# VH-VL binders against B9 domain-containing protein 2 (B9d2), part 35

Target 1, 175 residues: B9 domain-containing protein 2 (B9d2), of Mus musculus (Mouse) (q3uk10)
Amino acid sequence: MAEVHVIGQIIGATGFSESSLFCKWGIHTGAAWKLLSGVREGQTQVDTPQIGDMAYWSHPIDLHFATKGLQGWPRLHLQVWSQDSFGRCQLAGYGFCHVPSSPGTHQLDCPTWRPLGSWREQLARAFVGGGPQLLHADTIYSGADRYRLHTAAGGTVHLGIGLLLRHFDRYGVEC
Below, E stands for the ipSAE of ESMFold2; O stands for the ipSAE of OpenDDE; V2 stands for 0.75 times the mean of E and O plus 0.25 times the DockQ between their complexes.

## First folded at step 20 (VH-VL; framework fv_greziprubart)

Design Gn3 (from Gk6 with heavy chain T30S D31E, light chain A60H; at its last look DockQ between E and O 0.59; V2 from the best seeds 0.00; counts 0 for: pae O 3.9 > 2)
Fold by ESMFold2, look of step 20:
Structure Gn3 (fold): chain C 175 residues (1-175), chain A 123 residues (1-123), chain B 112 residues (1-112)
Amino acid sequence: as target 1 above (175 residues)
Amino acid sequence: EMQLVESGGGLVQPGGSLRLSCAASGFTFSEYYMQWVRQAPGKGPEWVGLIRNKADSYTTQYAASVKGRFTISRDDSKNSVYLQMNSLKTEDTAVYYCARDEYGDWLYAFDIWGQGVLVTVSS
Amino acid sequence: DIVMTQSPLSLPVTPGEPASISCRSSQSLLYTNGYNYIDWYLQKPGQSPQLLIYLGKYRHSGVPDRFSGSGSGTDFTLKISRVEAEDVGVYFCMQALETPLTFGQGTKLEIK
């Protein structure tokens, strides 16, 4: 079986007006992918921006997959949450991005959307379902307004992701 | 590696038909919208149309210049999207690309493109 | 349809020098959610387009940080801080606000 190591971190976030931020994350793969070590989801600690508008988490990602093929390449889902002094939490932004497919280190800047109204519950649950498909069930709008109208621009999540590929020679990737 | 490969181009007389195919690999094809873009010789790109994923009921949209003549379809079991072109005109001569639309209606960003296939419509 | 107008149409540049490409839209690309819906693509000679920038300012994965996008509303700029030989090609903006999606006419970046 071919193997992929995803080793890096969720560095932090910029551009959120909220304070006391943390990030929940999850990774989704196709059925041919099996997690050998690590966990498919996690949560950062809370951080409050001190210099500029950047929250810092430096939260490690260390995942090891086996796969039978190239289909179902991993995708990250990210939820930025704010927390008040009473411990009440609010979703400040939802984003998603692909794990890069080439070996080496990568810097990713992931935009987020803050859901409004009923979309907030759907995006908070996105880790258990396939991406945006949860959003279309109740929309009466056409085109891009189905999603965009029910959101406001959030901040940006910054990631550093390293990829190690093993035994992909049989899929036309030469070492 | 993620890739798209177009096929089915060639030379056709005005009024004729062609069917283009685009085969996808390296990603979960069924989750993504797919796009067709064409580029006439020496000109900038022109959007042709899109087909949405299964979750959005495979709905389509087309540029006015091709609506009623072109039909986009997909077969998720074959990881393929198709462009049926009918009633072809000389102004349809172009290189035709398929593209993956990573974010769908959230964003319309074309992150993966095929190599393109030439369609020539002339007498 | 939203018309996208690029300038300049041809941009000769000495390697190592900066470059700037302008794109204007016939209507605002700033949506009510606060994002500007414009993308930038590079088409190298004999190749298909490749995504550089989306939402006006976000670099696509693998795009060097010498590329940056800015602007809001109807006026947008792509900047290359130090042009390299591999940057040669035609640059297109595309509005991503509404269908039909529309492209600028292109800016051909050439090395002197």
Scores: ipSAE 0.410, ipTM 0.799, lowest interface PAE 2.9, mean pLDDT 85
Fold by OpenDDE, look of step 20:
Structure Gn3 (fold): chain C 175 residues (1-175), chain A 123 residues (1-123), chain B 112 residues (1-112)
Amino acid sequence: as target 1 above (175 residues)
Amino acid sequence: EMQLVESGGGLVQPGGSLRLSCAASGFTFSEYYMQWVRQAPGKGPEWVGLIRNKADSYTTQYAASVKGRFTISRDDSKNSVYLQMNSLKTEDTAVYYCARDEYGDWLYAFDIWGQGVLVTVSS
Amino acid sequence: DIVMTQSPLSLPVTPGEPASISCRSSQSLLYTNGYNYIDWYLQKPGQSPQLLIYLGKYRHSGVPDRFSGSGSGTDFTLKISRVEAEDVGVYFCMQALETPLTFGQGTKLEIK
């Protein structure tokens, strides 16, 4: 089988107005992908940067996959949370980005959207583990404005990802 | 490999009809909005229309230039999106692309494109 | 409809030199959520368009860091810090704020 190593880190985040930030993350793949080593989800420590400064997490990502093809290429889902002085957590942003498909080292900037509305609405948009899914899969909207009206720009999560591919040529798969 | 492959193009007379097909592979087709974009010779791209996914009830939108004449549909079981073109005009001559919309209505961004298929409307 | 206007339409560049492409929209692409809804695409010779930048400044996966997007409101810029031979093609901006989606005229980047 072909192998994909995803090695890197969630470096941190910028553009958040909140303090005491941490990130919940998950990796989603197609059914043909098997995780050989690593974990499919995690959570960073909390960082409390100065307002306007970058939050640093330096959270390691180390995944080893086996696959028979390119279908269902890994996608990273990110959820940035803030913690207030009372220890209450709020969703500060949600985003996703595809893991790069080209071998080598990559710097990724993942934009996030912050859900607006009631706390219940925010929870409904919370990170859900498992397979790939759309944020608003449970809702029906007539157009782009509907989605956008319920979101605000979040900050950006910064990642450094190294990608190693092995034995893709054996399966006639070109990246 | 993530791929889109268009088919069904060709030469047709004004007033005629064509049906374009776009077959997807390498990704979970049913999750994504699909877009049609065309490009006339020597011109910039022109958005034709979109079809949303099942979660958003397969709703469609069209450019004014094709509304009432073109219909976009999809069959998720076949990983395919279609463009039915009726009452074709000479100005419909273009290379037609299907494209995957990565972010849906959050953001229209086309991250996967087919190779395109030529449609020529001529007497 | 939102009109997208690119400049220049032709851009001869010496390899290794920087390049800059401007895109102006007839109305603001800054949405109430704080994002600018503009994409940048590159169509290399004989190929289909490919996504470079979305939301004005975010690079799509696999896009080299020599590409960058900037701007807000109605004025946007795509920059290439060091042009390479593989960067030859036609660059298009597209507003993604509202339908109908509309593209710029395109900027043809050629090696001088």
Scores: ipSAE 0.075, ipTM 0.735, lowest interface PAE 3.9, mean pLDDT 87
ESMFold2 (binder alone), look of step 20: mean pLDDT 93; pTM 0.949

Design Gn4 (from Gf3 with light chain A60H; at its last look DockQ between E and O 0.55; V2 from the best seeds 0.00; counts 0 for: pae O 3.9 > 2)
Fold by ESMFold2, look of step 20:
Structure Gn4 (fold): chain C 175 residues (1-175), chain A 123 residues (1-123), chain B 112 residues (1-112)
Amino acid sequence: as target 1 above (175 residues)
Amino acid sequence: EMQLVESGGGLVQPGGSLRLSCAASGFTFTDYYMQWVRQAPGKGPEWVGLIRNKADSYTTQYAASVKGRFTISRDDSKNSVYLQMNSLKTEDTAVYYCARDEYGDWLYAFDIWGQGVLVTVSS
Amino acid sequence: DIVMTQSPLSLPVTPGEPASISCRSSQSLLYSNGYNYIDWYLQKPGQSPQLLIYLGKYRHSGVPDRFSGSGSGTDFTLKISRVEAEDVGVYFCMQALETPLTFGQGTKLEIK
């Protein structure tokens, strides 16, 4: 079986108006992918920047997969949350990005969308399949307006992702 | 590696029909919107249309220049998207690309393109 | 339909020098959510287009940091801080605000 090792970190976030931020994350893969080591999801610590407006988490990602094919390449989903002085948590942004498919180190900058009003619950469900989906039956808009009218631009999450591929000669890919 | 491979191009007479296929590999095809873009010789790209994923009921949209003549369909069991072209005109001559739409209606960003197939409409 | 107009249409450059490509839309691409819905693509000789920049400023995975996008509303710029030989090709902007999606005419970047 071919193997993929995803080694890196969720570095931090910029462009959020909230001051105390943490990130929940998960990784989705197709059915032919099996996790050999690591955990498919996690949560960073809260960071409250004193000087700049960048939250720093340096949260490690260390995942080792085996796969029977190239279908279902790993994809990250991200939820940025803020925490107030009372410990209450509020969603500041949703986003997703794919794990790069070429070996080596990569810098990723992932946009997020902040839900407006009552759409927080609906947008949380939009990442069930690893991408934007709207699951509520009473959605009255179509096309891009389903998301854009009910969100605002959020901040950006920054990641450093290293990718190691092994035994991909079967598929014409060499590490 | 994620790949798209178009097939089914060639020469056809004006008024004729042709069906293009685009086979996908290396990703969960059913999750993504798929797009068709064409590029006439010496010209910039022209958007042809899109088909949404299963979750969004496979709905389609088309450029005005092809609406009513072209039909986009997909078969998720074969990881394939198709472009049925009817009533072809000389101005439909172009290289046709299929493309993956990474974000769907969140933003239209075409992160993977096929190599393209040439369609020539002439007598 | 939103018309996208690029300039220049031909851009000869010397390797190591900066390059700048402009794109103007017939209506604002700034949506009320705060994003500008414009993408940039590069088509290298003999190849299909590849995504460089989306939402006006975000580099796609694997795109070198010498590429940057800026602008808002109707006027947008793609900049290459130091042109390399591999950057040769035709650059296209595309508005991603609404269907029908529309492209600029292209800017051919070539080595002097």
Scores: ipSAE 0.471, ipTM 0.807, lowest interface PAE 2.6, mean pLDDT 85
Fold by OpenDDE, look of step 20:
Structure Gn4 (fold): chain C 175 residues (1-175), chain A 123 residues (1-123), chain B 112 residues (1-112)
Amino acid sequence: as target 1 above (175 residues)
Amino acid sequence: EMQLVESGGGLVQPGGSLRLSCAASGFTFTDYYMQWVRQAPGKGPEWVGLIRNKADSYTTQYAASVKGRFTISRDDSKNSVYLQMNSLKTEDTAVYYCARDEYGDWLYAFDIWGQGVLVTVSS
Amino acid sequence: DIVMTQSPLSLPVTPGEPASISCRSSQSLLYSNGYNYIDWYLQKPGQSPQLLIYLGKYRHSGVPDRFSGSGSGTDFTLKISRVEAEDVGVYFCMQALETPLTFGQGTKLEIK
């Protein structure tokens, strides 16, 4: 089988107004992908940068996949959470980014959105399940701006990802 | 490989009808909005319309230039999206692309495109 | 409808040199959430368009870092730090703020 190594780190985040930040993450793949080593989800430590400064996590990502093709290429789902002085956590932003398909080292900037509204509404729009997935509101669209109207720009999560491919040529998979 | 493949194009007379199909493979089709974009010879792309996913009730939107004449539908069981074109006009002549909308109504961004299919409306 | 205006329409570039493409919108693409809803696409000769930049500045997966997007409101710029032969094609901006989605006229980048 073809193999894909995803090696890197969640470096940190910028553009958040909150003072204490951590990141929950998950990796999503197609059914044809098998995780050989690593974990499909994780959580960074909390960083408390000065307002306006970058939060640093330096959280390692080390995944080894086997696959029979390009279908269902890995995608990272990210949740940025803030912690207040009382230890309460709030969702500060969520987003996703595709893992690069080209071999080599990549710098990724993943934009995030945060839900607006009540805490319950925020939770309803947050990631659920063992593997974090975005929930779409079970609401009727009143226009093309339905989701945008209920979101605010979050910050940006910065990732450094190295991609190693093995034996793709043997299976007629062209990258 | 993630792929979209259009079919059903060809030559048709003004006032005629065509049905374009777009078959998706390599990704979970049911999760994504699908878009139709056309490009007349020597011109820039023109948005035709969109269809949302099941979670968003398969709602559609159309460009004013095609509204009432074109209909977008999808069959998730076949991983396909369709463009029914009625009352075709010469100005509808274009290469028609289906495209995957990665972000839905969060953001319209087309990350996967088909190869396109030529539709020629001529007497 | 939002009108997207690109400049220049033709852009001859020497390999290794930088390139810059401008896109102006008839109204602000800055949404209340703080993002600019503009995409950049490249259509290489004989190919379908491909996504380069979304939300004005974020590179799509697989897009080289020599590509960058900037701007806010009504004025946006796509920059290529060092043009390569594979960058030849027509570049389009697209506003993604509201339907109907509208594209710029396109900028044809050619190698001198």
Scores: ipSAE 0.139, ipTM 0.756, lowest interface PAE 3.9, mean pLDDT 88
ESMFold2 (binder alone), look of step 20: mean pLDDT 93; pTM 0.947

Design Gn5 (from Gk6 with heavy chain T30S D31E, light chain A60Y; at its last look DockQ between E and O 0.50; V2 from the best seeds 0.00; counts 0 for: pae O 10.4 > 2)
Fold by OpenDDE, look of step 20:
Formats: C-alpha cells, sequence, structure tokens
Structure Gn5 (fold): chain C 175 residues (1-175), chain A 123 residues (1-123), chain B 112 residues (1-112)
C-alpha cells in the first residue's frame, strides 16, 4: 500500500487571552487508513505566555500511515485548554485542520473557535476522548448566523508539518 | 478517493421537471451538509441551495431564484443528495454541481465538488 | 444579497511573476466572531472548482504556499507569489457570511 508520513510539531498558539495553555489533539482518518506507527492523540505541556505572546509547546507529531487511496485523508482536531490558578481546565478554543496532501514541509495555521454561553453549553461542544471529535450540540441551529452568534474567535494553533509520500504511483493513487 | 458524482441531467422543455442525483463516496456522507451550485454558460457560479445533516434536522435553504420550484433532499443510507427541479425555465440552464460543505454552519466552504451535470432547458 | 465584485476579470500573467486578484463585498464580511467569511476557489480548465482559501486567509489542505489571502471587511485580495502554468483557470471569491451565498464574477488567469 501507499504510505504517508506525517512528521512535525505543534509549535504553539497565538491569539489567546488565557494563561497556562495546553493543547489536546487527535488525528482522524478514513477507515482505509492504517496507522503503522505513532499515536492518534496527544496532549502538549502547559505554557504560560505573557499576555499577547505566543504559547510554545513544540509538541512532536510523528505518524506513519498506510493507505489505499486519498479518501479519508488525515485531519487534525485541536483543543486548546487553559488552566486557572485552582487547576481547573477550561476549553479556550477548538478547531480542526487538514493535514497537507502535498509532499514537503508546511506551516499550518489552524483557527479555533470557542463556544459562548454557559459552561454547560461549552462542554456540549467540546471534544470527546478516544480521538478528539467535536460533539454535536443538542441545540439545533436553524441557520449559520444563529450558530455563529454562539461562537467567538479563538486563537490560532501553529503547526509545522512535513509530509512524505511513498508508493502512491505504484498503487495508482494520484495526489 | 473522496468524490461526488452527479447524474440525471439532460435536455428538458420549459415547464418540465428533472431530478438530479449526487452520489457520495469515500467519506461519511451523513455528517456533512451538502450544497448545490450551478453555473450558466459563460457566467459565474450561482448558489442554488443547501441541505443540512441529520444532527441539524435536514433543514434546507434555497436561493430566491429557485425557491418554490426546486427541492433538495438526501438519503444518507444511499449516500446521496438530490435536487428535484420543477417548473424549469430557460434561465435554469447550467452545469449543476453538488458539493460537500466541510465546515457546516461554522463556515460554508466547499471542499469536494462533483464533476457537474449539464441541464439544458430549451424549447 | 451581498454582491461580490472581482477585479480584474482577465489576468494575463507571465510565468514566475506575481498575480493579485481583488474581491470586494457590498457589505462587511467580518463577523462578530472576528473572522472574515470569504472563500476563494479555482476552477481549472475542464475541471470542477476547488477550494483554495477559506476565512479569507487560511489555505486549504494541499494548496501551495504561493497562494495567500488577505484583507478584512469589504476588501480582499488573493495573491500568487509566483504564477505557474498549473495556476491557469478561473478564480472565484465567495462570501460565506450569509445565505444566499454569492460568488464573484470570476477572474480568468492566463499565461502570456
Amino acid sequence: as target 1 above (175 residues)
Amino acid sequence: EMQLVESGGGLVQPGGSLRLSCAASGFTFSEYYMQWVRQAPGKGPEWVGLIRNKADSYTTQYAASVKGRFTISRDDSKNSVYLQMNSLKTEDTAVYYCARDEYGDWLYAFDIWGQGVLVTVSS
Amino acid sequence: DIVMTQSPLSLPVTPGEPASISCRSSQSLLYTNGYNYIDWYLQKPGQSPQLLIYLGKYRYSGVPDRFSGSGSGTDFTLKISRVEAEDVGVYFCMQALETPLTFGQGTKLEIK
């Protein structure tokens, strides 16, 4: 089968007003993708940047996949969390970005959103474990505007990703 | 490969009806909003409408130009979205695309497009 | 409806040279959440449109870094730092702020 190496790091994040930031992440793929090495999820250490400064994590990503095609290309799901002085963790932002499909090195900026409203509503929109996935809120929004009214821009997570492709041509997979 | 394949296009007389189908493969169809976009010859794209996923109650929205005449539906068990076009007009002549909306109501962004199917409304 | 206006409509470019496409909206696309709801698409000859940029400045997966989006409010720009032959096609902006979704007229990029 064709092989895909995803090598890089979650560099850090900007645009967050919270302190003591860390990131939970997960990689999602189609069923045809097999993870040969690496982990599908992880968590960075905590960084406490000064207000307006970038949080740095430098968290490594090293994944090796086997695949028969392009369907289900890897997607990175991100949760940015803050920890208060009492050790309580709160979701500061969530989002996702597609792993690049072109071989080479890439810099990715992944925008995040945070839900507005009660803590309960925020939790309903948080990621679940076992490979972070955004939960669909029980609240159904009739339109995009209504939905957006309950969200605010979070910061941006910055990634450096190297993509290596192997044997795509051999298996008739066009990139 | 993730793909969308439209079918059901063709030639139809004004006032006639046509039903387009869009078959999805390579992704979990049921999770995504689906969009219809058309493009008349020599013109820019025109949004036709959308249908949301089950989590958002399969609600639909339509462009004013097709509202009341066109109906979007989906069958998640068949990984398909449909565009029922009634009372067709000559100005409905276009290549019709189905597209996947990757981001739902967070953002309308169409990351996967079908090849398009030509609908010609002519006497 | 939000009107999207692109300029130029035709853009002949020498390979290796930069290109810039403007898109203006009739109303601000900056939403209260802080993001600009505009997408950029490329339709290569004989192909379906493909997503290049979303939310004004974020490159979709697989999009070369020679493509960049900028702007805020009502004025947006798609830039190609060094045009390549494979960049030929029609570029469209689309406002994604509200329905009905509306597209620009398209900018046809050609190689000189």
Scores: ipSAE 0.007, ipTM 0.550, lowest interface PAE 10.4, mean pLDDT 87
Fold by ESMFold2, look of step 20:
Structure Gn5 (fold): chain C 175 residues (1-175), chain A 123 residues (1-123), chain B 112 residues (1-112)
Amino acid sequence: as target 1 above (175 residues)
Amino acid sequence: EMQLVESGGGLVQPGGSLRLSCAASGFTFSEYYMQWVRQAPGKGPEWVGLIRNKADSYTTQYAASVKGRFTISRDDSKNSVYLQMNSLKTEDTAVYYCARDEYGDWLYAFDIWGQGVLVTVSS
Amino acid sequence: DIVMTQSPLSLPVTPGEPASISCRSSQSLLYTNGYNYIDWYLQKPGQSPQLLIYLGKYRYSGVPDRFSGSGSGTDFTLKISRVEAEDVGVYFCMQALETPLTFGQGTKLEIK
């Protein structure tokens, strides 16, 4: 079986106006992918940077998958949450990106969208269905406005992702 | 690893028809929008059209230059997107690419492109 | 349709030197959510395009740090801090704000 090791960290975030931040994350894969070690989702600690400073989490990601093929390659979903002084949490940004498919160390800078109104619930549940379109969609708007009008530009999440591939030679990948 | 492969190109006379296929592998095809882009010899790319995923009802959009003549469809069970080209004109001569749209209507970023297939429309 | 205009159309450069490519849109690409909807692609000789930059400034996975994007509204710049031989090809900007999606005419980067 082919194996993929995803070893790295969610380094932190920049560009959020909220001051007490944490990040929930999840990895969505196809049905042929089996998690050998680690967990598919997690949550960072809260960091409280000064206004304009980077939030730092240095949250490890250490996942080991086995797969029967190339379909269903892992995709990351990221939620940046804010916490007020009363412990109330609010989704401050939703982002998503693929896990790189080539071996080595990769720096990822993931843009986020801050949900407005009812989209907060849909984007908070994005891990379950692999994306917001599967749970609930606003059909009033067409094209890009279905998503862009329901959000504002959020901050950026920074990740360092190391990728190790083993036994992919039978699928025509160089590892 | 992630790959798109176009097929079905060739030489056709003006007024003729041709169907292009694009086969995807290495990702969950059904979750992504798919795009068609063409590039005439020596020119920059020209957007042809898109097809959305099932969650967005497989809706399509086309460039004005091809609307009414070209039809984009997809078969998620075959991980494939198609471009049916009717009433072809010499101006349609180009290399045709399919592309994966990573973010869909969130931002339109074409992160994976096929190698392209040449379509020549000539008398 | 939004017209994208690139300059220069040809850019000879000495290896190790910086390069700068400009793209101007006929209308603002800054959407009300605060993002600029412009992408940059490189087409190396004999190859299909590859994504370099999206949302005006975000590097796609695997794109070297020497590439950066900047600008807002109608004026955008792609910079290469130190050109390498592998950077040869044609660079295109594309507006991603609205359909029909439209590309610039291209900038051919060549080594002197």
Scores: ipSAE 0.602, ipTM 0.853, lowest interface PAE 2.0, mean pLDDT 87
ESMFold2 (binder alone), look of step 20: mean pLDDT 93; pTM 0.948

## First folded at step 21 (VH-VL; framework fv_greziprubart)

Design Gko (from Gc2 with heavy chain Y103S W106S, light chain Y35S Y58S; at its last look DockQ between E and O 0.10; V2 from the best seeds 0.00; counts 0 for: sugar tag NGS L33, pae E 17.8 > 2, placed apart)
Fold by ESMFold2, look of step 21:
Structure Gko (fold): chain C 175 residues (1-175), chain A 123 residues (1-123), chain B 112 residues (1-112)
Amino acid sequence: as target 1 above (175 residues)
Amino acid sequence: EMQLVESGGGLVQPGGSLRLSCAASGFTFTDYYMQWVRQAPGKGPEWVGLIRNKADSYTTQYAASVKGRFTISRDDSKNSVYLQMNSLKTEDTAVYYCARDESGDSIYAFDIWGQGVLVTVSS
Amino acid sequence: DIVMTQSPLSLPVTPGEPASISCRSSQSLLYSNGSNYIDWYLQKPGQSPQLLIYLGKSRASGVPDRFSGSGSGTDFTLKISRVEAEDVGVYFCMQALETPLTFGQGTKLEIK
């Protein structure tokens, strides 16, 4: 089987107006992909930069997959949340990006979008209080085209992702 | 020193209009939702409505008793919130307060209040 | 709408003694994050309201530690461990769970 090792970090975020930020993340793959090691989801710590400064998390990602083919390549789903002084969490932005398909190190800038009006209420009920499962988030992200008509541009999440490929020569891919 | 100062109150006849202003100072106004609360003489407070910040597209919510007659707006360049009151009724007579809210979409706590302005609606 | 009912409506106290004010909501104020969304305010004579307690039990900045909040679900209590003369005024609870936000009818605390 071909193998993919995704190792890197969620570095931080810029362009959010909120001051106390954390990021929830998850990774999706197609059915032919098997996780050999690591955890498919996680959450960063809260960082409280000055307004306008970059939030820094340096949150590690370390995942190892086996796959039978190239279909269903990993996608990273991101939710940026703010936490107020009363402990209530609010969704500040969400987005997704594809894991690169070429080996080596990559700098990724994942744009997010901010829900508006009734969509913010709906998403907040799904996510507020921490941890509605990423299953709820995945359902909303799966309908992302439907929801993007009711969003505005949000901030950007910055990631550094290293990709190691093994035994892809069978598919004509150079490792 | 964080401060909210209301202005624009007074006497009006039923059916009239008034616009209240609330000027903020001493904090980053654009980060906060803003609230209006009123208190009729001898009664407890009654929530009037809110306006969200720029990040939440300045959306508003209103109590049923004022919806359609009152409009909340804000001007972040002037650090100000406004309450436009139309079609005023005698039951709208109250002291009107603006308040700051750190909570976002759930409206948690009003940690800064103005001194209030009296609006009297009488024939 | 969530109805907030306070008791007592009038509370004469002797300085130095404890006081308790109760507030009952018509629906649970416990949110999925484990917090109760209830605030307490004090309105001193001739002044605007000021925040004392939020999220059921957290003291606002500058509020003395003699004030404490307790309770969960539908029944909540504001306690003053030793009443001082400056504590005179009307106390209001407010539910902060959902709009329209609603207040209790008030408890007037007076020095005997």
Scores: ipSAE 0.000, ipTM 0.467, lowest interface PAE 17.8, mean pLDDT 81
Fold by OpenDDE, look of step 21:
Structure Gko (fold): chain C 175 residues (1-175), chain A 123 residues (1-123), chain B 112 residues (1-112)
Amino acid sequence: as target 1 above (175 residues)
Amino acid sequence: EMQLVESGGGLVQPGGSLRLSCAASGFTFTDYYMQWVRQAPGKGPEWVGLIRNKADSYTTQYAASVKGRFTISRDDSKNSVYLQMNSLKTEDTAVYYCARDESGDSIYAFDIWGQGVLVTVSS
Amino acid sequence: DIVMTQSPLSLPVTPGEPASISCRSSQSLLYSNGSNYIDWYLQKPGQSPQLLIYLGKSRASGVPDRFSGSGSGTDFTLKISRVEAEDVGVYFCMQALETPLTFGQGTKLEIK
């Protein structure tokens, strides 16, 4: 099978008004993709930057996939959370970014969005109970759909991603 | 119907101990922070302490007036939160309420209260 | 600790008339997310406190629209547009910004 190595880090985030931030992330792939090593989800530590400064996480991503085809190319789901003085967490923004398809090193800026309305409604829109899964993941993939869901622009998550491809030519996978 | 029901109150001498229980029903108890609030006769409410949910490692915080003497715990399998009160003082006399903190929905308020249980510390 | 100061402490009101209760905090309750972490509770005679307003301006479920919360930073107001007999009780503000949570002294609303 063809192999894809995704090696990089979630560097940090900018554009959030909250002072205490961390990121929950997940990797999504099509059915033809198999994770050989790594984890499909993770969570950064909390950073408390000064107002207006970038939050830094430097959270490593190390994924090894086998795939039979290009359909369902990996994409990252990102959730930026803030923590108040009680330790309670709030969703500050969510977003997604596609893993690059070209070999090499990439700088990714992933814009996030936040649902408008009550916090209850926001959470209901963003998450399924029992995990970091986005309830309506497919509905936020287009700008038009985001507008329909009454979202507002949030901050930006910054990533550095390296992509390694192996055996794509051998297995007839065209890049 | 969502409700909280306290029990375990009563009369106790100074220096004594008492354990209060609060049983939750009608909602997913495990998702929520739980709070204890007391109200002395003729006074306003006073925050006693909190216990967070499993996701936040069941951590606790206490008011300075009860720290070191009171302990909050919870048993999610029984949908219950507890307040262990040791070294009781006369000034601990109050109606004690448990309350749900709407943290699950990122609403920071006590939206469900128990009926309260009276604790009287007297010689 | 954040000190919450309510005024007035006693509020006699004629039914049908509006009422206003002030709450001042010793420090700003405005959090970085833009919300003011103040709640308003009503304790009716012989009952437990009940939530009226949270985050400064949001009405709790089942709370009549004659109740409203306003203000920002350190000065907050609970208003009742038309007081009804069932509104009798003691009103408390509470800051939920940081521990320890602290309450105002309470305002006793009575019918004239």
Scores: ipSAE 0.015, ipTM 0.582, lowest interface PAE 8.1, mean pLDDT 87
ESMFold2 (binder alone), look of step 21: mean pLDDT 93; pTM 0.951

